# Designs tried in a protein design chat: VHH binders against Probable endonuclease 4 (nfo). Part 4

Target 1, 285 residues: Probable endonuclease 4 (nfo), of Persephonella marina (c0qri1)
Amino acid sequence: MVKIGAHVSSSKSLDLVFDRGREIGADTIQFFLSSPRSWHWKERSDEEKELFIQKRRETGISPVIAHSSYLFNLASSDPVLRKKSINGVIRELKLCEELKIDYYVIHAGKSKGLKESEAVKNIIDSVKEIFSKVKLKHTFFLYETLAGQKGEIGKTTDELAQLMEPFKKENTGVCVDTCHIYSAGYKINDEEGFYSYRSELSKKIGLENVKVIHCNDSKTPFNSKRDRHEHIGEGSIGYKGFEFFLNDEYFRRLPFILETPKTADWDIKNMERLRRLIRTAPVAQ

## First folded at step 17 (VHH; from n01 with Y101H)

Design p03
Fold by OpenDDE, look of step 18:
Structure p03 (fold): chain B 285 residues (1-285), chain A 124 residues (1-124)
Amino acid sequence: as target 1 above (285 residues)
Amino acid sequence: DVQLVESGGGLVQPGGSLRLSCVASGFTFSDHWMGWVRQAPGKGLEWVSDISSGGSTGYADSVKGRFAISRDNAKNTLYLQMNRLKPEDTAVYYCAKEPYHNPEYGYLEYFDYAGQGTQVTVSS
């Protein structure tokens, strides 16, 4: 069964993410562990953590995904910012392990004036430091595909392969965002483009290392290098692009997370749209 | 410990005005985003407005042009001037530390801490 869910608010208390997931009929959920605009770390009480675990069991929502703060830049040439980012990731990952969150999704970073090779090196060094201080037993550390905005690292499969290469023995992987890869120049909205991208993932990353699909349409045209999410079928990707993922023999086994605009009941509507695209049998390759 | 204490709520007629206040303690107020969120009966939490440490403001479309957020860092106080109130504004209003509203997603993502809230009722 294909699992479809959405990003939900973690406001007030982390355990409420399950209530909010249930309200929209989600099979899986994603949320922030802390405010993505704050460097302040909120300590969670033991009671809150226990309630989180309890509600997860009661609702059956799975897998559970945490998204990293937007403030973090593991590529930063500023040693202060990079250190703060590293420490922030460490804290978030520790909480993920404690709560047995399945996946942690992060934007690797931005070069901000550095050569791309230097930025990649900085990210690798940062992640080495992170894994020296956090041992992941349950949680997987996932690099998210990026749209290709100025300086972004992770906009190509080659970049992601470079980032992953030193950490083959660690719980690492990739989160594929449909809007981002489309904006980055992967033509997933047609059959040839989809299979081309799938083959590229298989060759450079390994399909088994793709763990999560962010399912978003795009407000902007193909190869725009912009990150602007749109409701399913309302953007330039269209239904067909999502149908390929949902009916693929491998991808259909993954969680699909909506990060689409939160207006009215669009989460429910978007989930229903995705569910209607699911066939009884996977597409054979 | 972080403390946020709201005041200024009450019962008003449609078209009326209220001014909410929030006194903060237990953290460096001037260094943080502050905001207001509300919860109407039978509905979830809704982002209303926020203000950065530098004074940059944001408003939900439903309150834009009617509400005004401000802060006095010297007094560790957050304000919400609510004008031209409507029945649909009826809710418990909460002062929130580091609220995050994602413009792309159009919803309240997170807040670090909130007060006990103050009731605002708009009715004829």
Scores: ipSAE 0.019, ipTM 0.313, lowest interface PAE 6.9, mean pLDDT 92
Fold by ESMFold2, look of step 18:
Structure p03 (fold): chain B 285 residues (1-285), chain A 124 residues (1-124)
Amino acid sequence: as target 1 above (285 residues)
Amino acid sequence: DVQLVESGGGLVQPGGSLRLSCVASGFTFSDHWMGWVRQAPGKGLEWVSDISSGGSTGYADSVKGRFAISRDNAKNTLYLQMNRLKPEDTAVYYCAKEPYHNPEYGYLEYFDYAGQGTQVTVSS
């Protein structure tokens, strides 16, 4: 069974993400561990943590994915911002381990005027420091593919391969966002383009290191270098790109997470649209 | 360097109208999504509206049907027509480059730049 779900609100209490996932019929969920635009870190009570674990067990929703705060920049040349970012990631990963969250998805960083090679080095140094203080036993740390807006690190498979190289023995991997890679110049809604990208991932990263698909259409055209999510089938990617991923022998095994705009009850509609694209083999007698 | 200069704010009575303007420089205006965000006293930043490079618009539920966003790419200018203003619309309004919102927290999820803002006060 293909696991399809959405990013859900973590407001009020973390355990409520499971209720919210069930309400929309999600097989898998993603959420923020804290407000994504605040440096405030709230220590969670033992009661909240136990409720989270209990509801995960009761609902059977799996995998469970956390997304990092957008404030973090592991590439920053500003030592105050970089130290705050490192500490923020450490706190979020420690909570992920305590709650047995399967995947932690992060935007690696922005160069902010640095040379790309220097930004990559800073991210690697930051992640080395993070792993010196957090041992991942269950959770995988995933770099997300990015659209290539100015300064973003992680827009190409080459950049992701560089970021992962020092951490082959750690629980690391990649989250592929369909909107981001389409905007970054990977024409995934074309059969040739999809298989070319798949081959590139296999050669440079290893398919087994791709752990999560962010399943988003795009408001902007191919190769726009812009990150604007759209409802499935309403954007420039269209149904074809999602059909390729959903029916691929490897990618179909991964969680597919919608991060489309939260208007009306579109999560339910988008999941239905994705499920209609799944093909099955003929049943033998 | 990116600059966004807002104007057109002021004091207006409930039910009144205002038109905000934002003049942009330092980037290719026509290639980017633009939008309006606002901050009421003691509250976080709230996404109000955006408009794509091609003119597609989006609105927060709280302003839908009352506010209209538009752009003039030849003048590098973004507009917000605000009608039937309510006291709850009182805020500093910011012009933002590439805004994106997270409705769960009431904060902007992302933006590249925002201007210094223009004050809108709706008061009897």
Scores: ipSAE 0.000, ipTM 0.143, lowest interface PAE 16.5, mean pLDDT 87

## First folded at step 18 (VHH; from j01 with Y101H)

Design q01
Fold by OpenDDE, fold request of step 22:
Structure q01 (fold): chain B 285 residues (1-285), chain A 123 residues (1-123)
Amino acid sequence: as target 1 above (285 residues)
Amino acid sequence: DVQLVESGGGLVQPGGSLRLSCVASGFTFSDHWMGWVRQAPGKGLEWVSDISSGGSTGYADSVKGRFAISRDNAKNTLYLQMNRLKPEDTAVYYCAKEPYHDSSGYLEYFDYAGQGTQVTVSS
C-alpha cells in the first residue's frame, strides 16, 4: 500500500500532528520538532510524549517523519555554528528516539566558501560526533537531496555517497525530494531520466537506503538549481514525474510526503492527485 | 512555567481599531520570536504577524497595512495594533512564542500560546 501524507503543523503540542494528519486523511506525516528558525529548544512534558505515542497508535499514521531545523549547517567552517548545529541535531535525534519517530530528515549543509571536499569532510566529522552522542536504534538519519543552491552539499548522488560511506553501520539513509533532484539536474519528468536517476541511486547509494520521498512539483524549470515547490501537476515536473515514483516497484513502498504550498485545501487535493496516479500493478524493473 | 496572557479584545464596528497586549513570563522574552495567530470560527489556526528579537516584523497578506506588531522587552509585553478592522478579522487571537510560518504564510509551528482574546468585528 502506497502511503501518502504531508508536512503538518506541530504548533502547541506534538501530539496534535496526528489530529492534523487525520483531518487531511494522511497515511504518513512530517513535522518540525521545534521552530526551524530558532536555536531555542522546547522541553516536552512526559504527558505530551505519552499522548503522542497514544495518538499515533489510535490513528495508525505511519511512518512518522521529523524534519530538522533550517539553521543547522554541519559543513560550517564557523566552529560556533557547527557546534550549535551538532548539538541541535543531537537534541532532535534524542527526542526522535524517545518518541519512536521513524525518520529524521536533514539538509546536510552548505560550504559557504569552502571547497566541496572540505565541506564534505566537515559534515562527516559532525555526523561522527553526533553518532558518538546518540545511538539510533529506531530512528533513521536521512540526508535530503538538495536542489543545488549555492554551496549545498547533497545536490548530487556522489556527494551523498561520500556522506554515507563512513556510516554504513548506522541508521542512515536518503530522503529524495522530487523538486530538488529535478532542480539539481536529474530529468525525472521523463521516463529515460527517471530510470537513469533510479539506476544512479542504485549504484551509488543503494535503493534500500532511500527511505522517504518528498513529493513536490517545481515552480522553476528543469536544472534551475532553485528550491521552489509547486502543487502536483502545476509545476514544470508534471504528473508523469510523480507517476514514475508512485508506480515503481521499490519507491511505491515508501512514504510520500507533500511539502507543497499549504493554502486552502491543497494538501487534500495534492494527495488525491497523487493517489489517482497509482496503478494497480507496479512497473517491473 | 511559560505563561502568555492576552488582553485587549472586544467588539468593534467595521473600520474600528483595537490594540491587543500579551504579557509573557517564565522565559527570557527578549530572546525569542513572538507573534500573533488567530482562529476564526470553523477555521484553523492562522498566522497573523510575528516579530524577531531584533525587531524584524512580518505580516500575513490579509493584514498588511492594517496591523502593526511591536514589543516592549522591558515589560515582557507584545502588542498588536489593529486598524481598519473587517468582519473577516473576527477570531480568537493568541499570543504565540516562537511562531514559524512557511513562505506562503502557513503556520507550521509555535511553542506556546495563551488563552486567547476574542476579537469580534460586526455592525
Scores: ipSAE 0.909, ipTM 0.955, lowest interface PAE 0.5, mean pLDDT 96
Fold by ESMFold2, fold request of step 22:
Structure q01 (fold): chain B 285 residues (1-285), chain A 123 residues (1-123)
Amino acid sequence: as target 1 above (285 residues)
Amino acid sequence: DVQLVESGGGLVQPGGSLRLSCVASGFTFSDHWMGWVRQAPGKGLEWVSDISSGGSTGYADSVKGRFAISRDNAKNTLYLQMNRLKPEDTAVYYCAKEPYHDSSGYLEYFDYAGQGTQVTVSS
């Protein structure tokens, strides 16, 4: 079955993400491990960690995804900021491994005045340092595709391929955000555009390295270079773009995570909209 | 141990005022974002206001211009002055450490919250 879910609150205690996922009928969930706007880290008790693992088994919600703090910039030319970012990622990945979280999704970095080639080199150096201090046995480290707002690294498949190249032997991959790639210039809501993007992913990254779909419509037009998520079917992508992903031979096997605005039970509504787009296969005989 | 103890709630008529207090212990209060979140009967948690370690403030649209958040770092105390209260403000109000919300007011994260203090606005 296609796994559809949402980003849920991790307030108070991490194990509650499973209760919150169940409340909205999610098959899969994503959440923050700590405040995404603070450098402070909340230490988790062994009891909380054990309860998290227990609830994962009991609910059957899977895959389980963590999103990195928004403060991290692995490209930064400021050595203080880059070191804090590296240390932050290390701490988050270590917790992911303890909790057996399946995927860790990160925005690779922003150039902030650097030449793009220098930003890419800095990210690679940062990730080399991270992997020298964390051994990923369960969790995959995923670069997220980005919209192309000023300085973002990860807006094109070429950039992602460069970032992944040194880490072919490590647990790495890509998270594709539908709003981001649409805003970055990939016209995924028409047939030619979708299959062109799919082919590009396959050739440059390897389709098997795409592990998560962030499933978001867009408030802004095609190629806007802006990251403004919208409810499914109400934005510029429309239902057709999501139908292509949900019914693709490979992408249908991946978790689809909503990061759309969340008031008034919209996660439930958006998940229903996505589920209605899934073609059923004939029953095997 | 982190402790957050709210007080100052009560029953008040529409148009009235209340001041909430939250005494914090078990962490370096001055280093953290602090905030107020609330839960109305039958509803989820809603972000109300927050204040950074440096004193920058934010407010939900529903309370902007009526509520004022402040902090006294010497007393490890967070405050919420609530003016021109409306029946829609009826909720349990919680003091939260390190709150984070999306653009819709959905609380995506907080470290800890207190036991809460009830605010009831009716006549």
Scores: ipSAE 0.720, ipTM 0.880, lowest interface PAE 1.3, mean pLDDT 92
Fold by OpenDDE, last read:
Order: structure tokens, then C-alpha cells, then sequence
Structure q01 (fold): chain B 285 residues (1-285), chain A 123 residues (1-123)
């Protein structure tokens, strides 16, 4: 069945994400492991970790996704920032593995004045270092598609393909954000554009490497290169764009995570909107 | 162990003022974002205000111009001056360590919070 959920608050204690997920009727959830705007790390107690595992089992919420800090820049030419980013990712991944979190989603980084090729190289080198210190057995490391804001790496399928190439034997993949790819210039809100993008993913990334769908509408127009999420159907993408993903024979098997403007009520509404778009039979490709 | 102890809440009439305090211990207070969140009856946790280690402040739209957050690092104390209080400000107010909210101002994370202090605005 199609699994739909949302990013939920992880305030106070990580185990509470399951309670919050249940409150909104989520099949799957995403959350932060720590503050995404702070370099400080919160050590979690054994009790909290145990409770996390227990509540997951009890609720049946799955898969479980962690989103990385927004401070991390694996492409940075600043050695201090890059090192801090690497170490931050390592800590988060270790916790993910310990908690058996299924997916870890990250924005690869920004060039910040570097050439694209240099930024890509830095990211690859950073990830190599990360995997030298963290062995992922359960958790998958996912590059998120980006909107194409200044310097962002991961805004095209070509960039993502380059990032993934050295790590084919590792637990790596891609998280597709509908708002981001739309903003980046992939016209997913019409049938031709959707299948064009799907084809690109298949050829350059491999569909099997797409593990999560961030399901967000866009406040800004097509190809805006901006990252502004909107409620499902309220933005410039519209319902059809999401319907294509939800009814695709492959994508419908993935978790759909809402990162739309958040009230408890809107999460429920957006989830309902998505669920209404699901057909009994998938579209064969 | 991290400890956050809120105080200063109470009953006040609309238009009145309160000043909340939070005393922190168990961590280097000066190095962290601190903030206030609140929970009204029947509602979820709501971000109210935060302040960076450098003193940069943020406020929810609902409290802008009425509330003022400040910190005294020497005393490991966080403050929230609440002026022109409204009935809709009624809630339990919590001091929060490393709070984070999304672009819409919705609370998505904090490390720790205290036991809270009740603020009731009523005629």
C-alpha cells in the first residue's frame, strides 16, 4: 500500500515522533535528530532509544526517515565547515543506524563560489570520509533533489548521478522532492514532463535508488529556482503532479513525506488530499 | 543533567503584562539558542520566541511587538517580557533549549524544556 506521512516534531524526545505521527494518522514519518540550525549535538539516553524502538514496533509506523541538519555543507571549501559537516553527518548516521532508522535525507551542499566540478568532488570526498567511519547496514544515505538555489549541488539528475557513482556498493540513494525538482525546471505537473523526468531518473540514477518522495507543492512558479513549499493543490504544481507520482507503479511503493507548512490540521488535510489521488491500480510503465 | 526552571506565570487581565524567567543549568547556557514555546489547552506546542547565543531574536507573528525575549548569560537566565497580553496568550509557557521552527514559524524541534509556567489571561 501507499504510505503517506509527514515531517513531525521531534521536540523533547525522539520517541514522541511516533505519538505525533499517530495523532495525524501517518503511515510514515520524518524528523530531525537534533536542531537543524545548531552545531550542538544532543546525546540520547538508552531509555529514550529503547522507547523509540518500542513505540515504532507498537505503532507500526514505517519507514522512518531522518532529515539532516541544514547547516551541513559537504561541498564547502572552508576546511573547518566541511569537517564540522562531515562530523555532524557521522553522528547523525550513527544514531540512525542504532535506532534502525530507514532513511537519512541530506542536502549535499552548496558550491559557494566553487565551480560545480569542484563542489561535486568535495562532496564525494566528504562522503568517502563519512563512510570510512560509519558502516551503514540498515540506514540508507539519501541525496535530496534541490531546487537550484545559488550554488546548490543536486539540482539536476546529472549532478546526483555523479555523486552516487562512487558509492554504488553503499547504502545510498535519492530523495525526490516534488517542489524542488519543479523549481529546478522539471515540469512534473504535466504528463509529458513527469514521464520525461521519470525516464531521466531511470536512466541516470536508477529508479530503484529513489527511496523517498518529499511531497510538496510550490509557492513559486515553475523553474523559479526557489524552495518554497505549499499545501497540496494550493501551489503551482497542482494535484496532477502528485497524482502522477502516487499512481506510478514504482513510486507508489515509496514513502511520501509532507514538508508543507505545518499545523496538525494541515498535515491531516494534505495527507487526505494525497490519499484521494491514489488509484486502485497503478499506471504500468 | 540539563535543567530548565520556568517562573513568572500567573493570572493577568487582558492588556496586562508578565515577565517570565527561566534558569538553566547542566549545560553551557551562553552557547545555545534558547527560546520559549507554549501550549494552549487543546492545542499543540507553539513556538513563541527564540534568541541566539549572539543575541539575535525571533518572534512568532502572533506575539511580535508585544513580547521581548532576552538573556543574561552570567545568570544562565532567559526572560520573556510579555506586554499587552491577550486571552489567546493563555497557555503553559516552556523554556526550551535549542528550539527550531520552520519558515512558517511552526515548532519542529527543541532539546529540552522545563516543567512550564502557567499564564492565564482573563477578565
Amino acid sequence: as target 1 above (285 residues)
Amino acid sequence: DVQLVESGGGLVQPGGSLRLSCVASGFTFSDHWMGWVRQAPGKGLEWVSDISSGGSTGYADSVKGRFAISRDNAKNTLYLQMNRLKPEDTAVYYCAKEPYHDSSGYLEYFDYAGQGTQVTVSS
Scores: ipSAE 0.913, ipTM 0.956, lowest interface PAE 0.4, mean pLDDT 96
Fold by ESMFold2, last read:
Structure q01 (fold): chain B 285 residues (1-285), chain A 123 residues (1-123)
Amino acid sequence: as target 1 above (285 residues)
Amino acid sequence: DVQLVESGGGLVQPGGSLRLSCVASGFTFSDHWMGWVRQAPGKGLEWVSDISSGGSTGYADSVKGRFAISRDNAKNTLYLQMNRLKPEDTAVYYCAKEPYHDSSGYLEYFDYAGQGTQVTVSS
C-alpha cells in the first residue's frame, strides 16, 4: 500500500520515465522536466505528451512528481536571474498541468547576501507572479525542506509556513526530505525527535499540506547543515528514522522518493530496505 | 530537428587510442552543454564526460586522466580523445546534448543522443 519509488532518468523522451520506473519496481516516480543545469528548454511534441499520459495509465505508477531545475532562484536580488527563474517555473508548471503531473517540487531559493526575511519576501513575490500566469488545476506546487547550507530558504518549518501563508487557497504544499531535515537539526531518528518534528509540522504547516517524502539517508552527522545523501540504513539517520515515517498514519499515505546515489541496482536495494520496515500489524504501545 | 552524428569508433588493442567525433546540427551548438555517454554490453547508460558552453570539463572517475573532451564551436563538433584504452572501455559511445548526471555518474537527463559509435577494446 505504501508508495515507494525513486528519481528516475527522463533522458530522451519523458514517457520513458514510466518504463524506467517499472524496470526498478517503483510504485511512484520523480524526474526532471529539463536539464536541471541549463536555461534552455526542450519543447515536447504532442505525440510525446500523449505517450506519457498513455504510459502513466498503463503502468499505474502514481503519484508522478517533477523536480524543478537547480538553476532557479526565486529569492534572487539579481533581477535577470529572478525573472529567468520565474519564467522557468511558469514553463515547467504549464507542462506539469498538461501532463497531469501530481507534484512539482522546488528548492525555494538562496539568499546570497540578503537577509532571510528579504529572501522570503522575494520568493513570495516571485510565486505571486507565477500564480498570476499559471492556474494549477491538478498539480501541487511544493516547497522542499532544505538542509540549511548557507543561504538556503526552507530549512525550518517557520520559513515554510511564511512561504505558504499567502497561498492557502492555491495548490501548494511541502516536500519533506529526510536527509535535509536531519542535517538542519531535526533529530528524526529517535522517537521524541520524530514526534516533536511531526507536531511542529502539524502546528505550523498543517500536516495535510505535506505531500511528498524524499527518502534519503545522510552521509553527514546530525545538524551538519550539509546535503549528502546516502543509501538507506548506511548513513547517520539509520533504519529507525525511516521506520517512523513509513509507519506513521499520515506519512505512510505519501509517496516516498529515493534520491540516493545510483550504481548498479541500488534503487532496487534501497526500495527493498524501505519495504522491510513497513509494519503489517499493530504493535502494543 | 536536432541531429548528432558520431564517428571514429572501431576495434583497438588494449593500451591503444581512438578519437571520437560528433557533428551536431539543428541547434546553436555553442550555447549548450555537450557530453559523451556509453553503454557497455548488458549495462545501462553511463556518463563519460561533459563540457560546458564555456569550456569547463568533467570526467567520470573511470576515465579521468585517460580521456579528453573538447569542442570546436566553429565546426559544431564535439570530440573525445581516448587514450590507454582498456577492455572495460568497450561500449557504444553516444554524443549527448545537455546531459546531466548524479554524483555516481547516473544519467538523470539528456535532451538528445546520437546513434552511437562502437568502441571495442580487445586483443
Scores: ipSAE 0.731, ipTM 0.883, lowest interface PAE 1.3, mean pLDDT 93

